# Designs tried in a protein design chat: VH-VL binders against DNA topoisomerase 1 (topA). Part 2

Target 1, 137 residues: DNA topoisomerase 1 (topA), of Thermoplasma acidophilum (q9hm08r4to140)
Amino acid sequence: FRIIIAEKADAGRRIAYFLSGGQVKSHRAKGTSYLEFEYNGSKTYLIPLSGHIVEADFESGYSDWNKIDLSDLIDARIVKNIKNKVAYQTLQAFRGKVEEIVIATDYDREGELIGVEALDIIKEGKEEIRRAKFSAL

## First folded at step 13 (VH-VL; from q1 with heavy chain D55S)

Design q3
Fold by OpenDDE, look of step 14:
Structure q3 (fold): chain C 137 residues (1-137), chain A 119 residues (1-119), chain B 105 residues (1-105)
Amino acid sequence: as target 1 above (137 residues)
Amino acid sequence: EVQLVQSGAEVKKPGATVKISCKVSGYTFTDYYIHWVQQAPGKGLEWMGRVDPYSGETRYNQKFKDKATITADKSTDTAYMELSSLRSEDTAVYFCAREPWLRGYFDYWGQGTLVTVSS
Amino acid sequence: DIQMTQSPSSVSASVGDRVTITCKASQDIYSYVAWYQQKPGKAPKLLIYAASSLQSGVPSRFSGSGSGTDFTLTISSLQPEDFATYYCQQSDSYTFGGGTKVEIK
């Protein structure tokens, strides 16, 4: 099946209805939220995000930039903290099961970053990865 | 059985504030959006706004952004709408309605609450 | 903002008649349209969603069609309980049509 990653809920709805011709199912329960429909003869799930999924921070001892040398920061390990738990859990639920991943986040710098965050969570093996431009929808 | 039960009719003076409630049952409150719709006497339906009970996130019709404040209480499965600075033009029946998440339609409705504003 | 122009505003019909109500959006909508029935003193009732999907429990004489900007609700054979006001609603920003009152001829 196919996964489409949208950056916002409203955008996700519009994409789902547009691609499906109106035949969409909603799934929202216990930390998972996604839409289901058929597109181009294949089962498709649309996962709408709400901005960034994770935020980058430094490991313990390096969180206060005023107390450490910049040279020490270069060697500090970056820790990813979960910012959007629902999105994270939803993506993990599909990990390893997806054949095609479509990143349909906004076509700007922030959208690219969010797309990469999502991809890092859901990608496991040799999934086909596509980048889609979401415009007037 | 899915039910949306609204609070009773209200009579207010101009300039006053009113808060009406919509208590839901028969389903998981946080899995659906709650919307509010205005219907003036003898007139059509007008969408006012909605709340996501899960996150508390709200969306408003621009026309009502300064008139209505929509909230949700997960502990009581109740959505609220507060109307401020009431005018005679705010006299109407107000409905709450349920939207299946991101489906864009309203499958269940409250019975409506009449708000009358008169001097 | 998207406007929904509903027509006609009222229609007189008899039992057994075919009734057609239309809604035109001011721009293309991609989340399609829902249709509701409202009787005096009652809340609206969902009939059709996603332009053509019949809500559970709704009689098959109701049907919906359309895409883009033009949408239609059809009652194939009007029944006595069908005299009411009908509304369309677009799913992008939840705008309602102005309503159509179906009255007895």
Scores: ipSAE 0.695, ipTM 0.877, lowest interface PAE 0.7, mean pLDDT 92
Fold by ESMFold2, look of step 14:
Structure q3 (fold): chain C 137 residues (1-137), chain A 119 residues (1-119), chain B 105 residues (1-105)
Amino acid sequence: as target 1 above (137 residues)
Amino acid sequence: EVQLVQSGAEVKKPGATVKISCKVSGYTFTDYYIHWVQQAPGKGLEWMGRVDPYSGETRYNQKFKDKATITADKSTDTAYMELSSLRSEDTAVYFCAREPWLRGYFDYWGQGTLVTVSS
Amino acid sequence: DIQMTQSPSSVSASVGDRVTITCKASQDIYSYVAWYQQKPGKAPKLLIYAASSLQSGVPSRFSGSGSGTDFTLTISSLQPEDFATYYCQQSDSYTFGGGTKVEIK
């Protein structure tokens, strides 16, 4: 089946309606959110993101900046925190189960980075990966 | 049973601010968008904006983007709309309503809150 | 933005009449429209979603039809409790039609 990654919920809904002719199921429960429809005879799922899925941060022990000497920040480790847990969990649920992944995030720097974040979570390397533009939506 | 219970009627002077609450019960707050709808006296319904209670992301009708601020508090299952710089034309009943995520209809509504702006 | 032109603005009807209300969208919105009933002093009540799907608990005398740009709400046999104002709503940008007041003749 096919996965489409969209940058925002509204854009994702518009893409899904455009491709399916308006026959779309929405799912939001238990930490996942996605749209389901048929396109060109293939079951298609669309996962809308809301900005970045992860963010860089320091380890928890460095969160009280008033108690930390500046020299300790030089030793701090930067880690990735899950910012959008619903998007992360949804992508994880589909990992390893897809034939084709379509990146439909905006054609700008932020959209490209969001698309790469999503791919890092969902792909295993055997999927067909495509980039699509829906500028009419 | 699904309920959306709004705060009570308010009387305000021009230039004031009002904050209307919409407390929900009987369902998972973060599974549904919360919308706000204005109905001026004797007039129709006008969509103002929405919030996704999970993420806090908002979307506004351009007419209201400088008038209304919509928020959600997951810890109290309550959505809010703040109206600033009130004018007499802001006198209306304001409804909250919920939308099953991305399904495009409002299946349950609050009872409405009358805001009256007068000198 | 997608405009919703609702007509008529009012209709005077008798119990038992068939009442038809229309909405026209400025762009193709597929079946992405909802219909609401509102009585004075009350919140709106959802009747129809996705153009033709009847909401739970709504009497079967209410029906919706249409796709693309032209949508219709029909009350097959008007009852006393149906005298109200009806609104269509385009579901992508949430724009309401202007409303149709159904009045007793």
Scores: ipSAE 0.530, ipTM 0.796, lowest interface PAE 1.7, mean pLDDT 86

## First folded at step 14 (VH-VL)

Design r1 (from q3 with light chain S31N)
Fold by ESMFold2, fold request of step 15:
Structure r1 (fold): chain C 137 residues (1-137), chain A 119 residues (1-119), chain B 105 residues (1-105)
Amino acid sequence: as target 1 above (137 residues)
Amino acid sequence: EVQLVQSGAEVKKPGATVKISCKVSGYTFTDYYIHWVQQAPGKGLEWMGRVDPYSGETRYNQKFKDKATITADKSTDTAYMELSSLRSEDTAVYFCAREPWLRGYFDYWGQGTLVTVSS
Amino acid sequence: DIQMTQSPSSVSASVGDRVTITCKASQDIYNYVAWYQQKPGKAPKLLIYAASSLQSGVPSRFSGSGSGTDFTLTISSLQPEDFATYYCQQSDSYTFGGGTKVEIK
């Protein structure tokens, strides 16, 4: 099946309607949010992301900034912490199950970063990965 | 069952501020958008804006962007709309309504709140 | 925003008449249209969603049709409780049509 990563709920809905001709099911429960439709004979899920899924941080030995010398931060290992647990878990559930991943986030720095974050969570390396731009948003 | 209960009618002077509440019950507040709709006396319906009670994210009709402020309080299952710098043309009934997330229709509505602005 | 042009503005009809109300969208909105009924002093009531899907509890004499830019609401046999004002709404930017008042002839 296919996954499309969109930025913002309204843009995602417009993409889903464009691709399916209006045959879209919307799902929301306890924060989990996605659109379901069929496109080119393949079941497709569109996941709108309203912001970053992860954020950069330091390993726990460097987490208390009040106790460390700032010059010591040069040696700190940088890790990524989950900022949006529901989005992360939703994407994780699709890992290893998709044929094609389409990144349809905005064509700017934030959109590219959000797209990379989603890819890092979903892909196992066998998927076809595409970057798409929609004029209608 | 599903209910959206709005605060009572208000009479205000020009330049004042009013805050209308919409308390919901009978469903999970954060699963639905809350919308606000204006109906001026003898006129049709006009969409003002919405809030996602899960995230707090809002979207406004440009006409009302500088007039209305829409919020949601998850702890009390209540949405609010504040109208500022009231003028006589703001006299209207204001409805809240819910939309199942991105389904594009308002299946339950509040009873409406009349705001009258007079000098 | 996408405009919705609703016609007619009013119609006079008798019980048993067939009533047809139309809305035209300024752009293709697929089936992203809802129809509402409003009686004086009351909140609107959802009748039809997704252009043609009947809301639970709404009598089958109500039907919706259309896709793209042209949409209709039909009342096949008007009943006394159907005298009201009807609104279409496109759901991309939530614009309502101007309304159609259905009155007793």
Scores: ipSAE 0.715, ipTM 0.867, lowest interface PAE 1.0, mean pLDDT 87
Fold by OpenDDE, fold request of step 15:
Structure r1 (fold): chain C 137 residues (1-137), chain A 119 residues (1-119), chain B 105 residues (1-105)
Amino acid sequence: as target 1 above (137 residues)
Amino acid sequence: EVQLVQSGAEVKKPGATVKISCKVSGYTFTDYYIHWVQQAPGKGLEWMGRVDPYSGETRYNQKFKDKATITADKSTDTAYMELSSLRSEDTAVYFCAREPWLRGYFDYWGQGTLVTVSS
Amino acid sequence: DIQMTQSPSSVSASVGDRVTITCKASQDIYNYVAWYQQKPGKAPKLLIYAASSLQSGVPSRFSGSGSGTDFTLTISSLQPEDFATYYCQQSDSYTFGGGTKVEIK
């Protein structure tokens, strides 16, 4: 099956409706949220995001920049905190099961970053990765 | 059975505030959006705003952004709408309605709440 | 903002008649349209979603068609219980049409 990742909920809805002709099923349960439909003869799941899935922070002890020397920050480990739990859990639920991943986030710097965040969570290694642009929607 | 049950009719004076409720049953409250729709006497339907009970996120029609405050209480499966600075023009029936997540339509409705604003 | 222009505002018809209601969007909204029926003193009832999908439990005499900017609700054979006001609604930002009252001739 195919996964489409959208940057925002509204964009996700529009993409799903456009591709399916309105034949969409909503899934919002058990900590996961996605739209399900058939596109081009294949089962498709659309995962809408709400911006960044994770946020970068320094490890404990380095979170207060006022108390730390700048030189010490260079050696500090960066940790990733989950900002969007639902998106994270949804992507994780599909990890290792998906055949094709379509990144439909915005074609800007932020969209690219968000797309990479999503891929880091869902990608196992054998998936076909595609980048799609839905500017007309 | 899916049900949306709204609080009873309200009579208020100009300048007052009213808070109406919409209690849901028969489904998981946090899986659907709750919307509010205004219908003035003898007039059509007008979308006011919505709440995502799961996250608490709200969206408003710009016309009502300073008039209505929409909230949701997950512990009681109840959505609320507060109307402030009431005027005679706010006299209307207000409906709550359920939207399947990201579907854009309303499949179940409350029975409506009449709010009358008079001196 | 997306505007929905609904026509006619009212129509007089008899039982058995074919009734057609139209809704025009101010911009291309694909198939993002729902239709509702409302009777006096009652809440609206969903009839059609996604322009042409019949809601469960709704009689087959109701049908929806259209895409882009022009949408139509059709009642193939009007029944006594169908005298009511009907509304279109765009599913992108939830704007309603002005309504169409179907009255007995």
Scores: ipSAE 0.826, ipTM 0.910, lowest interface PAE 0.6, mean pLDDT 93
Fold by ESMFold2, last read:
Structure r1 (fold): chain C 137 residues (1-137), chain A 119 residues (1-119), chain B 105 residues (1-105)
Amino acid sequence: as target 1 above (137 residues)
Amino acid sequence: EVQLVQSGAEVKKPGATVKISCKVSGYTFTDYYIHWVQQAPGKGLEWMGRVDPYSGETRYNQKFKDKATITADKSTDTAYMELSSLRSEDTAVYFCAREPWLRGYFDYWGQGTLVTVSS
Amino acid sequence: DIQMTQSPSSVSASVGDRVTITCKASQDIYNYVAWYQQKPGKAPKLLIYAASSLQSGVPSRFSGSGSGTDFTLTISSLQPEDFATYYCQQSDSYTFGGGTKVEIK
């Protein structure tokens, strides 16, 4: 099946309607959120993201800014922490099951980074990956 | 049974602030958007804005963006709308309503709250 | 902004009449329209969503049709409880039409 990553809920809804001609099923339970439709004979899921899924952080002991100075932070190991656990889990549930991943986030630095974050969670290397622009919506 | 229960009628002077509540029951609050709709006396329905109770994200009708502040408290299953700098033109019934996430329709409504602004 | 132009503004009709209400969008909105009924002093009630899908518990004399820019709500045989005001709504922008008051003749 196909996954489409959108940046915002309303933009995602408009993309889904454009591609399906209005035959869209919305799913939300306990924060898990996605749209379902068929496009070009393939089942398609659209996952709207509200922002970054992960964030940079430091190892334990360096995360309390009022206890350390900036020189100590240069020595700290940078790690990635899950900022949006539900979005991460939603994307992770599709990992290994996807034929095509379409990144439809905004064409700017922030949208590109969000797209890369989503790809790192979903892809295993066998998927077709596309970058798409739906600026008319 | 799904219910949206709004706070009671309010009478305010011009320039005052009012905060209307919408307490929900019978469903999972964070699975649905909450919307607010104005109906001035003898007039039609006008959409004001919505909140996603899960994330707190809002979207406003441009007409009301400087008038209304919409919030949700998921610990009490209650949405709120605050109206500031009240004018006589703000006299209306205000409804809350729920939307199944992104489905584009309001399947359950509150009973409405009359706000009267007069000197 | 998508405008929703509803007509007529009012209809005088008798029990048993067929009533048709139209709603025109300023641009193509696919099937993304809902219809509501409102009685005086009451909250609106959802009748139709996605242009033609009947909400659970709504009598089958109500039907919706249309796509693109032109939409209709039809009451096939008007009943005494159907005297009310009806609104269309664009489901993406949430914009309401101006309303149609159905009155007893």
Scores: ipSAE 0.682, ipTM 0.846, lowest interface PAE 1.1, mean pLDDT 87
Fold by OpenDDE, last read:
Structure r1 (fold): chain C 137 residues (1-137), chain A 119 residues (1-119), chain B 105 residues (1-105)
Amino acid sequence: as target 1 above (137 residues)
Amino acid sequence: EVQLVQSGAEVKKPGATVKISCKVSGYTFTDYYIHWVQQAPGKGLEWMGRVDPYSGETRYNQKFKDKATITADKSTDTAYMELSSLRSEDTAVYFCAREPWLRGYFDYWGQGTLVTVSS
Amino acid sequence: DIQMTQSPSSVSASVGDRVTITCKASQDIYNYVAWYQQKPGKAPKLLIYAASSLQSGVPSRFSGSGSGTDFTLTISSLQPEDFATYYCQQSDSYTFGGGTKVEIK
């Protein structure tokens, strides 16, 4: 099956409706959220994001810059924190099961970064990865 | 059975504030959006705004951005709408409605709450 | 903002008649349209979503069609319980049409 990753909920909804002709099912339960439909004869799941899925932070003891010498941050370990739990869990749920991944995040630097974040979570092996551009205008 | 039950009719004076409730049952509160819709006497339907009970995120019609405040309480499965600085023009029936996640339509509605603003 | 222009504002019809209501969007919204029925003193009831999908429990005499900017709700054979006001709604930003009152001729 196919996974489409959208940067925002509204964009995701529009993409799903456009590709499916309106035959879309919503899934929002048990910590996962996605839209389900058929596109081009294949089962498709659309995962809408809400910006960044993860954020970089410093390890415990270095997170508050007001309490720490900035020079100490040079040696501090960077930890990835989950910012969007639902998106993260949804992507993980599909990990290893996907044949095709379509990155439909915005065509800007931020969108590219968000796309990479999503890929780092869901990509496991030999999935086909595609970049798609959708205009809401 | 899915149900949206709203609080009773309200009578307020100009300048007052009113808070309407919408208690849901028969489904998981956080899985659906809750919207509010205004219907003035003898007029059509007008979308006011919505809340995502899961995240607390809200969106508003620009027309009602300064008039309405929408909230959700997950502990009681209840959505709220507060209307401030009430005027006679705010006299209307207000409906809460459920939207399946990212579907853009309203499949279940509350019975409506009449708010009357009179001097 | 997306505007929905609904027509006619009212229609007189008899039982058994075919009734057609139109909604025009100010921009292309694909199939992002829902239709509702409202009776006096009652909340609206969903009839159709995604322009042409019939909501569960709604009689088959109701149908929706259209895409882009022009959408239509059709009642193939009007029944006594169908006299009501109908509204279209675009599913992108939730704008409603002005409504169409279906009255007894």
Scores: ipSAE 0.823, ipTM 0.910, lowest interface PAE 0.6, mean pLDDT 93
Fold by OpenDDE, last read:
Structure r1 (fold): chain C 137 residues (1-137), chain A 119 residues (1-119), chain B 105 residues (1-105)
Amino acid sequence: as target 1 above (137 residues)
Amino acid sequence: EVQLVQSGAEVKKPGATVKISCKVSGYTFTDYYIHWVQQAPGKGLEWMGRVDPYSGETRYNQKFKDKATITADKSTDTAYMELSSLRSEDTAVYFCAREPWLRGYFDYWGQGTLVTVSS
Amino acid sequence: DIQMTQSPSSVSASVGDRVTITCKASQDIYNYVAWYQQKPGKAPKLLIYAASSLQSGVPSRFSGSGSGTDFTLTISSLQPEDFATYYCQQSDSYTFGGGTKVEIK
């Protein structure tokens, strides 16, 4: 099956409606949220995001820059904190099961970053990965 | 059975504030959006705004941005709408309605709450 | 903002008549349209979603069609219980049409 990752809920809704002709099922339960529909004869799941899934921060002890020497920050490790739990859990739920992943986040720097975040979570194996705009789907 | 039950009719003076409730049952509160729709006497339907009970995120019609405050209480499966600085023009029936997540339509509605603003 | 222009504002019809209500969107909204029926003193009732999908429990005499900017609700054979006001609604930003009152001739 196919996964489509959208950057925002509204974009996700529009993509799903457009591709399915309106034959969409909503799933919002058990800590996961996605839209389900058929596109080009294949089962498709659309995962809408709400911006960044993870937040980069410094490891414990380096959160207050006023209390830490800047030189120490250079050596500090970056920790990724989950910012969007539902998106994270949804992506994890599909990890390893997907044949095709379509990154349909916005075609800007922010969208690219968000797309990469999503891929880092869901990618596991030899999935076909596509980057697409709404009109290109 | 899915039900949206709204609080009773309100009579207020100009300048007052009113808070109406929408109690849901028969489904998981956090799985659907709750919307509010205004209908002035003898007039059509106008979308006011919505709340995502799961996250608390709200969206408003710009027309009602300064008029309405929409909230949700997950502990009681109840959505609220507060109307401030009431004017005679705010006299209307207000409906709450359920939207299946990201579907854009309203499949279940409350019975409506009449708010009357008069001197 | 997306505008929904609904026509006619009212229509007089008899039982058994075919009734057609039109809604025009100010921009292309694909199939993002729902239709509702409202009777006096009652809440609206969903009839059609996604332009042409019949809501569960709604009689088959109701149908929706259209895509892009032009949408239509059709009642193939008007029944006594169908005298009411009907509204279209675009599903992108939730704008309603002005309504169409179906009255008895």
Scores: ipSAE 0.836, ipTM 0.912, lowest interface PAE 0.6, mean pLDDT 93

